# Ledger of designs, part 2: VH-VL binders against Translin-1 (tsn1)

Target 1, 220 residues: Translin-1 (tsn1), of Schizosaccharomyces pombe (q9p7v3)
Amino acid sequence: MNKSIFIQLQDQIDKEHSIREKLTAEVDLLDEKLRVLQLLLANCEQNLENQEEILEALEIIKSKTRGLAELASNFPYYKYNGVWDRSIQKVVYLYLLASWTGRLDKSLRPTYSLLSLSEVGQILQVPVFPEESTFHLSIEQYLHAVLSLCSELARQSVNSVISGNYHIPFEALNTIQKVHSSFQVLSLKNDSLRRHFDGLKYDLKRSEDVVYDLRIHKLV

## First folded at step 1 (VH-VL)

Design a7 (framework fv_alirocumab)
Fold by ESMFold2-Fast, scan of step 1:
Structure a7 (fold): chain C 220 residues (1-220), chain A 122 residues (1-122), chain B 113 residues (1-113)
Amino acid sequence: as target 1 above (220 residues)
Amino acid sequence: EVQLVESGGGLVQPGGSLRLSCAASGFTFSNYAMNWVRQAPGKGLDWVSTISGSGGRTNYADSVKGRFIISRDSSKHTLYLQMNSLRAEDTAVYYCAKGSRYFDWLSYFDYWGRGTLVTVSS
Amino acid sequence: DIVMTQSPDSLAVSLGERATINCKSSQSVLYSSNNKNYLGWYQQKPGQPPNLLIYWASTRESGVPDRFSGSGSGTDFTLTISSLQAEDVAVYYCQQYYSTPLTFGQGTKLEIK
């Protein structure tokens, strides 16, 4: 064996490690802001007490996501996308949740609406459906985010009934039903996405049960 | 290679204003946070202000908050510091310093300019 | 605010001897998520701007002589010059970049004995 070959391999390992560290540091800063926004969006009721904080957090997340995109554009997408994939899924999810709960501009994006992948890309100023391998919002990230939204809407439907808000469960059910119907016609090629979709049936059932209980109670 | 060149310093009376500029070259300007650090004659280093690569975030030392405004022009690769309501205690050499980490707000400074002297005196 | 305190304020060391400068932060600058210490060291020679020596507490900047080394974690940090040379006469500053406001130590003036 030639020691110079192993030294070259070590140099490549060190270079890749350095790249992952740089990307991970940027992701960690983004994750901190995602945790803050998630806490602020824990209640689907239209409570405007924290509206300014939510808008500030969204803008910071947008800025950090674009910064990550700029950094990542210097490196092979498929080699390093695992470093940010989960965090970008969460960025998309929180923007979907903020839009659905009416926290974004209501004049352009009405409450209880589902943002499309293209709309999220426009808001974040990040490419969608690129011609070549570059940093972008993937179809898989969007679909995971939509499924996460359904789980959160089902959870908040239960909580909204407990608090005496009966409108949220009906809107949540409507959204979950539309998502479920849409997923039924897709040919999913990703194993993690198929497993995530398998959970949607439980979110749908929970949402249906909440609405059913409200109708029975109201009839009494 | 990487160069940072400050300008705009000079003598000004208390209550006056000055605008400092820092011309940057040799790196992708918008990818790095930029900073102003000052040093009073015979004293240590004192951080003044930071602006993110995108310009979306700014922060200031309490002593200058409300009086100084940091800004940047990505098309001109130039960092600015607008200094208003100047006080004798603002007398210092003002250094332009480049954040070292890609898009990181919290970073060490890998390159510094030569500094520009600001003297606030009657 | 994180207060950075250096010791000593000044020291004199003979050429070829070891110089040690300490830096203490009022709270930890170790970020648990990435296990990095957000601590740097700068050298400032008379009439010149500061020059980066060490970052991440122990990583030497490219072009910095190997006689310079950084150590420590959390709140206690040390800059070591293993064999002092004439050109090392300068003021040395530690800096934390863990949180805003960014803060520097008061500086340690290194002189030849």
Scores: ipSAE 0.000, ipTM 0.414, lowest interface PAE 20.2, mean pLDDT 85

Design a8 (framework fv_alirocumab)
Fold by ESMFold2-Fast, scan of step 1:
Structure a8 (fold): chain C 220 residues (1-220), chain A 120 residues (1-120), chain B 113 residues (1-113)
Amino acid sequence: as target 1 above (220 residues)
Amino acid sequence: EVQLVESGGGLVQPGGSLRLSCAASGFTFSSYEMNWVRQAPGKGLDWVSTISSSGSTINYADSVKGRFIISRDSSKHTLYLQMNSLRAEDTAVYYCARDYGDYEEYFQHWGRGTLVTVSS
Amino acid sequence: DIVMTQSPDSLAVSLGERATINCKSSQSVLYSSNNKNYLGWYQQKPGQPPNLLIYWASTRESGVPDRFSGSGSGTDFTLTISSLQAEDVAVYYCQQYYSTPYTFGQGTKLEIK
């Protein structure tokens, strides 16, 4: 049944197209829940009905991420990771935000700190630093997520003052300062990551200005 | 990031005095109840004292009542423990610890501790 | 005062096996109005301060691995490590925060067999 080289190439094109379609379908389902969770976490407000919806969204996101990981593990990571890279960055970001704000469980207890890449991997039950090029959480995805967290914390600091919550701005500033200091010692080889990091100085300034205003008015 | 840094420990003679400090950063200090917990070498954890966020409610372990004074300065973000009439059994690492919140007195954050040695 | 008693004083467990530590309070630490047990668990490694593992008897602190779990109510509590890892070698303490004076158990030293 020997195939000509052109028939083999067409088969490979069809196979890769089929794989991308299957991966894209899983990513689309994940993205639906990521959009819902992002809106729910936009405010640092505690609400019992909102919390149940958040916990449901987190569990579905974890399940969908594991499903994507299972599917993706059958194919070359670096060939297809562009299909899920932004969505997985969002997964990591939202778990960091949920942990920071106290939304990971029914206790409503904020950590005001960063989950490590390893800790996120344990929570999602997905590999980090793999032995071979299989589906995993990358250093770049984690660093993008951390930078996204800082932008959101700076934004929520402004909003929390408007709503009379003076605690969040101080915790946000501490987190952003630590991230800024840590990134300054990194040699970033990724253009996208360098551009994202360039935005961090504005988040830091915004957060500093909020805290400065609170101190001047003796609200803290 | 929440940080608690103790200082003021050292070697002191029985009957002497020491003042411990705990410098707090990374959170709104005035909103949290604070604690001192000690640990004698090779022994377990022993709670010493607590002070409410306002400073109005203070509690002490029976072993230190009348000798130790807990206080706080919100403007300096600092917790203090004034230790008087020190005894050999007060030898311990002294930890500063923060409650999670009102009616949630589990100690979420701890400092690294400062060693107090009471010896002749 | 509420007295906290842990058992055993020391425990040796093989890697990957289950470790179980018990804690008993001399009186109930369950508050009827909110149905919560005022009981926490801490892990302390040599030369380090204690780290909070569990609060409200069964709620895991953020960042604490799934293999750690707390159970029990009233006067009898258990900390379980489902699959022991090398990094889990430490002294473990239970603590009641039901009333002052806050009291700790004497500690359980966990070692690799």
Scores: ipSAE 0.000, ipTM 0.373, lowest interface PAE 27.9, mean pLDDT 84

Design a9 (framework fv_alirocumab)
Fold by ESMFold2-Fast, scan of step 1:
Structure a9 (fold): chain C 220 residues (1-220), chain A 122 residues (1-122), chain B 113 residues (1-113)
Amino acid sequence: as target 1 above (220 residues)
Amino acid sequence: EVQLVESGGGLVQPGGSLRLSCAASGFTFSSYGMNWVRQAPGKGLDWVSTISYSGSNKNYADSVKGRFIISRDSSKHTLYLQMNSLRAEDTAVYYCAKEGYYYDSSGYLDYWGRGTLVTVSS
Amino acid sequence: DIVMTQSPDSLAVSLGERATINCKSSQSVLYSSNNKNYLGWYQQKPGQPPNLLIYWASTRESGVPDRFSGSGSGTDFTLTISSLQAEDVAVYYCQQYYSSPYTFGQGTKLEIK
């Protein structure tokens, strides 16, 4: 019909589509680097030679996350956050994993503990708990990342036994138990997060079984 | 119990080479990082080198980097330090020392050997 | 490199009295992610290798008497011997293991007054 009202609506649709495409392009570039870092952190206790590659990947991911934050800050947060939500969850997760395993810096010192949401925000130079209209790391993104870490630690516990590392299963169990205990005091009002948390009991059981087997065989 | 026994020290002329060995017993050698720490006569402790439990990571003090090579043979429960291009300043008792916690780069040293004396002199 | 500086260089204390040795690092050895200070204390008696006393700045090694305690955080650390015994005569060293190269303090010689 080409009435001025409908022309204005089409213009608005086109503008929003253009914005979403720009954000999606930045997210796709970030996702490429996240896949690289995830592979580098897989079996990291078996390949300490890749530390410089891990440091490079962490720095690139930090830079790309900062760039995405700057671009996204020009647009309404709640209208477009779905474009980057999953990718930012993975950024937080991989930083938690790198910190836990000792791959976050040249010292190769495992923390065997969780970076707080505020600490991740400081490292990435991205706001936490700000005015909600700006780009920030959300509580939900952090909690999803923590649960993803527990699943990965349970997986690595099985693999570390195969490689002869009997320390990792104990630290993993300790971490998963603390996360499980902490989540029980939270009132989760998000279905996705609640379902993710429901999976934690299986990670806990897997981790417990690994430690139990090691103690029966007197390997620790 | 835990024992670390160093050997291979002796008198060597400047520019010469020596290989130190540290025989480990009483613990699971392959599970722990190992260090070499030296002490010149009447002086303080001076860290030389570290090697991870797997042998994949090695670090050196600037004064020995490029001249000393740390290695380990977990099947023989033995730590090594190959010392090349020796200088008078390398004269010291060389201690073998074990990291305090298994499968982790903790850096604190819970057990030490008695040391082996290396004298670099003409 | 992280430089470790101890004070005093030597110390004379009467039997049963409190001995205090200080250690300062040129940069923080506190790792914020795990809230641990990468700092240890060693005791070395003449003709013997060093013995670990304290790790993580304040954790006493198994078998070390309760009179030995470590305190401090970041850049300033203290080793305290609450009631000096004759067998405590030794040189004491602090060590950082926060970053390579690992570095020791110059040592503090403890003598009976």
Scores: ipSAE 0.000, ipTM 0.414, lowest interface PAE 20.9, mean pLDDT 85

Design f1 (framework fv_felzartamab)
Fold by ESMFold2-Fast, scan of step 1:
Structure f1 (fold): chain C 220 residues (1-220), chain A 123 residues (1-123), chain B 107 residues (1-107)
Amino acid sequence: as target 1 above (220 residues)
Amino acid sequence: QVQLVESGGGLVQPGGSLRLSCAASGFTFSSYAMNWVRQAPGKGLEWVSGISGSGGSTYYADSVKGRFTISRDNSKNTLYLQMNSLRAEDTAVYYCARDYYDSSGYYEYFDYWGQGTLVTVSS
Amino acid sequence: DIELTQPPSVSVAPGQTARISCSGDKLGDKYVYWYQQKPGQAPVLVIYQDSKRPSGIPERFSGSNSGNTATLTISGTQAEDEADYYCQAWDSSTAVVFGGGTKLTVL
């Protein structure tokens, strides 16, 4: 009598497990290329010879993100978005970093600015701000990516001085200051995002210290 | 030593029914998803149906949805395919195949195959 | 949805290198698997995850997968390699997809 109820529950458990496994497999393939691109971009100001590998990695990441979006569109977004959320944050972050540093295309021309959420969506061919719960780039994913960019820019500012590039610290400071000012007017309702934002004050101070040192030594 | 042995194939009339069985040995049967793959005479491989290790989730090719039912009995280490409303185009050798998992994820490919059982749908 | 295209036949002389292609849109973004099937026998997995060999498969079998094309390569082809070869991809949007198969003739 009651056995059929438990069989139905087991069916649902197995179905959800199978769905998570399929999504996880796609995410793992994406993560492999994200690790490669992150390594390539870590030294980008000094190494222009790896540009072809960067362009290849960006295109593969775009393709894999599109494939994940197509698979995920078959399932309830809020039930399964935890499987890809961190990886999609990293996709957005690496595209922001590639654009800022001038590695997004063959021109090698840095933007020193933020791609908007809508611009990232256009580049990746993934929706933003949908009317219903479908696969999309979220505001929270974008904001986490922007904060990750600021941490990386503060790190690269220190390294750029070592390499004799004194322009990057100023552009990094300008970007971090704008992000910091913009976040101050936001009413953040996400604890993870609030904690990430708390780290921004240290990135700002590190960036300010680099610029201050350059100014007192008359290198700018 | 992994072994998969199919049985239950034979000659059946159009509109008829058959049930195929696959007896598994040499591995923990309940830990692996299982599949049926068919091959029409002189043609290529076509995936038919898959079932999760517990039997809770089932998947079907569009060509067999609503007509075929995959099931398993983990206590007997046996996979089944119930085939109803059979058509001439269902004539094929039916293979039982084990789905591979590694610790990193779920991959739908087949590391071990049975010898196959022939199903002929003809008047 | 991905469709896998293979040449229907490939012929090689004994000792020569055979190459069997499998093409699909952005196939290099997916893992590809290769199966060998001899007349009257079940398929046997010869390459998994693009380029890896199962235990018991001769070292002359190798695989690659990039862009839109995966390739099964058999170096120093032997008479016993004459068989039908099928590629397979794992497609998360649809289930398992097989190529149409390639008949390898060793003359």
Scores: ipSAE 0.000, ipTM 0.388, lowest interface PAE 21.6, mean pLDDT 83

Design f10 (framework fv_felzartamab)
Fold by ESMFold2-Fast, scan of step 1:
Structure f10 (fold): chain C 220 residues (1-220), chain A 118 residues (1-118), chain B 107 residues (1-107)
Amino acid sequence: as target 1 above (220 residues)
Amino acid sequence: QVQLVESGGGLVQPGGSLRLSCAASGFTFSSYAMNWVRQAPGKGLEWVSGISGSGGYTYYADSVKGRFTISRDNSKNTLYLQMNSLRAEDTAVYYCARVGLYYPLDYWGQGTLVTVSS
Amino acid sequence: DIELTQPPSVSVAPGQTARISCSGDNLGSYYVYWYQQKPGQAPVLVIYYDSKRPSGIPERFSGSNSGNTATLTISGTQAEDEADYYCQAWDSSTYVVFGGGTKLTVL
């Protein structure tokens, strides 16, 4: 085999590795702030004292997402999007959760509903449905985030019963039922998304059980 | 600490009546659903009746429906079971039990014996 | 209507693992609770929400619930674990449903 061809291949491998390392470093910084926000939002049931920290974390995440988008714009989108895909899914998920629970802004008003993909894009100042292969929020990332939200809402329903808040389980069930019905009319072309959707039946069942328990013991 | 103490059991003739009481302490009584569970001598546990903590919603086993009435007085932290038209098959130890967080019957009284016999 | 079936008795040697089953149609879709009752005493909660232990219950007690069968597992069984064990679930039609009970004998 021709030695010069292998030298060129090694150079290309090294360049791609360097690019992945740079992108991974930015993603790691974003992930650190995502972990912080996730912990703050997990503690938000009946606790409003951490709202300023939540607002700060949301702003930092928005800023770091923008920084990642700027760095990523220098490289082929579809070649490197796997480096940030999971982290951007988590960005979308945490913004959906913050909106649903009333922690997204200073109003402290829960929406008990889903932000659309376009609304998330507007809030983060990141493109959706671009004409070119540029950094953007994908439909797949949004759908994964919605499914992650349903899992978290099912878990928070159990916790809300402990605190005596019976309103949250009903709102959570309503959201999960709407998501489940909506996904059943979609033609899913992605194995990862199909696998994630398969988990939704367990979140739906958990949420149904919480509401059922409330009806038997306390509300009926 | 949570305590439940039953009283009112005794010997009664078939067709007679008894009223059981369960005195609760150590928790906010009105926030918890309460149940009566019975156990015939040498037999298993059988649910009898339940009442919600926040309202007047009551539930009964088919075997006692129309004969037993569950009630509560949240101002006195007391649960009641009025038993009418008693039958030999109602002979059992009657337990008062609280529905706890995650819905177990998490605290039980020591039970009060009801004997329906000649 | 769900009905819960337990074996009448289970025997185990000290230090061995005891397994008590509770069967019902589609029981895995319900939360199962387990109660321990010693002679002359009121029942004591040992497992709630399929697999959770109350404070004060030894970690040798564990629970699972899948398909049609829930299982109470007692590892390293001690003489003091000898008792009657009851499973329980909530049903929309009959509310509180108990299994028939299992007498655990530690010989």
Scores: ipSAE 0.000, ipTM 0.423, lowest interface PAE 16.7, mean pLDDT 85

Design f2 (framework fv_felzartamab)
Fold by ESMFold2-Fast, scan of step 1:
Structure f2 (fold): chain C 220 residues (1-220), chain A 123 residues (1-123), chain B 107 residues (1-107)
Amino acid sequence: as target 1 above (220 residues)
Amino acid sequence: QVQLVESGGGLVQPGGSLRLSCAASGFTFSDYYMNWVRQAPGKGLEWVSGISSSGSTIYYADSVKGRFTISRDNSKNTLYLQMNSLRAEDTAVYYCARDLGYYDSSGYEFDYWGQGTLVTVSS
Amino acid sequence: DIELTQPPSVSVAPGQTARISCSGDKLGDKYVYWYQQKPGQAPVLVIYQDSKRPSGIPERFSGSNSGNTATLTISGTQAEDEADYYCQAWDSSTYVVFGGGTKLTVL
């Protein structure tokens, strides 16, 4: 075998490793801020004390997501998208959660509804439905984020009752029911997404049980 | 408390059949993905098959496709593995495992395991 | 198709830090899970989603995953930590895949 061919292959291996490490470093910085925001959003109650920190974290995440998008756009999307896929799913999820709970802006008004994929893309200033080779928010990332939101809303419904907040369980159930109905009309081509969707029934049942308990205790 | 109890293991000749059961308690069985994982004597863990909460989505390892059938009965809180055309290589302890997948987009983390049931295929 | 490679054995003195590696192509792009198995017992999940600890698992257990290698770290290793450790990942083409396992010996 020709020695120069192996030298070229080693050079390509080194370049790909370098690109992955560079992308991983950016993802790690983003993940740090995602952890902070998730912790801040763990409470269903309006807490004015941490709103400034939430807004700061949202802006930093937006900035870091755009930085990652700019870096990633220099490389083949489908070769490297696995490096950031999970983190971008979490970015979308936390923006959906912040919007639902009323933490997305200074108004402190809960939407109790979903931001669309296009709306999330607009907020993050990241493409949706672009050329295949360009960094973009995927349908699969959005759908995973929506399913993650449902799991979190079901969890928070249990905690909100313990805290004496009886409104959140009803809004959570409404959202989960809407997601469940909408998902059933989709033709899923992704095994991971199909599996995640199977878990939605758990969130729906959990949410229904909370609401049922409130009704039998005449709290609503 | 979550509990998974396997049964149905035993000695069987090559080409024979065996049906394993896993009785679940302490949680809402119908809400969880369930899996079978095996371990040959002195060897490592090998995933065998998985089934969704409703039973509509089923996955098999290539080594058992066409020979093994996973199923569940949510009314009885029981998971099954029908093993046909058994080979010496199928000799292993078979574990029933619960999947926490709905909290994770990967969908295949095993948070609780049964104690296992031994299947020996020998002539 | 991903294959997970672990060292067959790792030895550590009591109180020292044990590190168990799990290597696979582009493993850093996937979630990694770690299981502890003691002789005659079923496996126990000790780390999920690369670095998270289930309730009841001691703080001395931690995990990381970057590039091609995931690492399970046990700080201040105790005699009761002696066990076989398995890493696991999920892949769309192969579904669930386990590493070959690492026997941790505490001497």
Scores: ipSAE 0.000, ipTM 0.405, lowest interface PAE 18.2, mean pLDDT 84

Design f3 (framework fv_felzartamab)
Fold by ESMFold2-Fast, scan of step 1:
Structure f3 (fold): chain C 220 residues (1-220), chain A 121 residues (1-121), chain B 107 residues (1-107)
Amino acid sequence: as target 1 above (220 residues)
Amino acid sequence: QVQLVESGGGLVQPGGSLRLSCAASGFTFSSYWMNWVRQAPGKGLEWVSGISSSGSYTYYADSVKGRFTISRDNSKNTLYLQMNSLRAEDTAVYYCARELYYGSGSYFDYWGQGTLVTVSS
Amino acid sequence: DIELTQPPSVSVAPGQTARISCSGDNLGSYYVYWYQQKPGQAPVLVIYQDSKRPSGIPERFSGSNSGNTATLTISGTQAEDEADYYCQAWDSSTYVVFGGGTKLTVL
């Protein structure tokens, strides 16, 4: 029956809309805290007094990410992952940045290196490489986060020179060079990721220019 | 001509305190991370402490954490190491070293000649 | 968490090639640095970033780093190369880690 078919279609439309609304509400709450943490990390080189706020924001983001994972586990992953994909990319990015800059824990010790996808998964208590289509951190989310880290490190290199810190530009250049070299061996099958990677050449050049200027002026 | 000159070493009793200084010249001191590295008699090199160019970040080996304090005065081109609660195992030549970072690692391109700290009764 | 292991001594005849190893878990994922220390003197950097020579270091000094082992190679070893050699890595949890050192004797 045509009427029965259209009634079933409307029911599915309404159910999907309801699911998207619920997921979007959780993502909005997560995004609020991601904005706060991003601002706290933007100038962290010069301000150690905000460490308590950073640790609190990291823990809230971890909690909200797990809450989103629990909610999302009730629905088809590949149908709804577009609702949280960008936000989870930013979660991974900010954890990478916090680790790199030494703000991930009370030690205040920068790693100047990348957390692996598995390490991020362990910290957030979220699966990676699952057997089933459950909520998980994807390879694509991790790679986007790594590229976003490189852009932020290039930006912080310029700002650190203005502040008289000449160590950060060398750390940033090294990280960006390693990421650039590593991406060269990857066969990327995602158009968005390929476009994001194309931007890395500008971050690399910006970082190189900063280090070159420091050496020419004998500041290092 | 880069020069690093350590001073302040000597004989101290266990539980005592000592302050080491490193006078830097021939480069823009405020632009470099600085470190202390020690070497016990007949033993190898052991990293002790590091400080960022601005002085905002300090790092310590677990063996000295809570007892030693690294600091710097960029206006005087001088690096310091305040050593408290000294133990016999702190007996070593203490080197001041200039840090360079490039390629995911910190390393030392210039070292001072060292100052001997002897902790004994 | 990384610990670096070096042989305590290596002996070589003048003009021969000396090889000093430095071993650590997954050391090839780190950059390795090498220092030369002569008796009564401060250490001198001879190799940085696994294989690069600072200005003023003779071309007979070279380095490599792969898997779990980094190697300092001195070709055509000369009497003045007799010294203690230390490898060093940088680890985010421990910051700076040195190997135990290798005494190179040129006979």
Scores: ipSAE 0.000, ipTM 0.419, lowest interface PAE 18.1, mean pLDDT 85

Design f4 (framework fv_felzartamab)
Fold by ESMFold2-Fast, scan of step 1:
Structure f4 (fold): chain C 220 residues (1-220), chain A 122 residues (1-122), chain B 107 residues (1-107)
Amino acid sequence: as target 1 above (220 residues)
Amino acid sequence: QVQLVESGGGLVQPGGSLRLSCAASGFTFSSYYMNWVRQAPGKGLEWVSGISGSGSYTYYADSVKGRFTISRDNSKNTLYLQMNSLRAEDTAVYYCARDRPYYYGSGSYDYWGQGTLVTVSS
Amino acid sequence: DIELTQPPSVSVAPGQTARISCSGDKLGDKYVYWYQQKPGQAPVLVIYQDSKRPSGIPERFSGSNSGNTATLTISGTQAEDEADYYCQAWDSSTAVVFGGGTKLTVL
């Protein structure tokens, strides 16, 4: 055993641990605001009372995302991206949901349509295809966010019927069908993404069942 | 060549209003967060306001909230600052500043205009 | 909300190393930026993210940030480096904050 080599390894372990702690602290602050926005977006139906709170929460999340991006850019992206990956997926997801429901003050897409990865990057002021190893939105983060959006839209379709809104289920079905068709042509190389995509068939069926029920009862 | 040119400064009485403009050239204006930063005579720099590339999102220092309004016209490549209810302590050179594109929003200003002087006095 | 404190002035002889400090509570946990401002001119970014130089800024400019203090270091100081220097930080929950500025005199 060479003890001096192990002392050097301990120094590297301590350094990397310190970096992860700093990144985790910023992620925790971001997660707190993501939880608030998620509660505000729990219903797809537009509510003017909540609109100002939603816009405020979106801006706070954007600011906290750039704070995280700025800190993270000091360190190797692929070594530490696991610390923020899930939180950034949720940032993308909530922006997709806010845009789809028409809640953004100025949407790049019509209500009930899907923002592209590039459009989300533009809104957040975060790179999507970087020229160097900097903080960026990944294709995998975007695709996971799109799948999460479909699950939420299928869930809210049931709730919208209960509240007497028969339009939302049709728009949700249209979005889920387009996402499902688009994923069918992709060659996915990531196991977690393939498993997430496998769940989409259940969201599609739930959405189809809601629309079918509305049609047989002559509500649409 | 990136260029920012401020205008609209001048002498104004307390309680008055003034509108500042910043003409931008040499870059895709709509892709950048833009900011106003001021400097009182013989004093340091103070951030005043920021606006997103689309103009949808605006931010203000507590000292100017409710009195100043930042806006932009991307078709004219121009940034504005509407200043209402002006006070003596608003006397300063006002700079237009561009956020650096690679560091994700306000807090890092890679290009500044030469500034325009606003004097609030009777 | 963090407050940034700088010494009002620093003097250095030509060719010597100048060090300008910027202090704030837990400042080492935030990014620090440095701006140079010459009389009658707009500020110029000389250091970003604690220690990085923009294109066109001489290698003699360097920065560090740890604990409660960030430092701008100018090695082999030249007459043209005489200026006011401002530090700046951004907090994830607050707006941009600037230090009070330091006048560097090269004599």
Scores: ipSAE 0.000, ipTM 0.410, lowest interface PAE 18.3, mean pLDDT 83

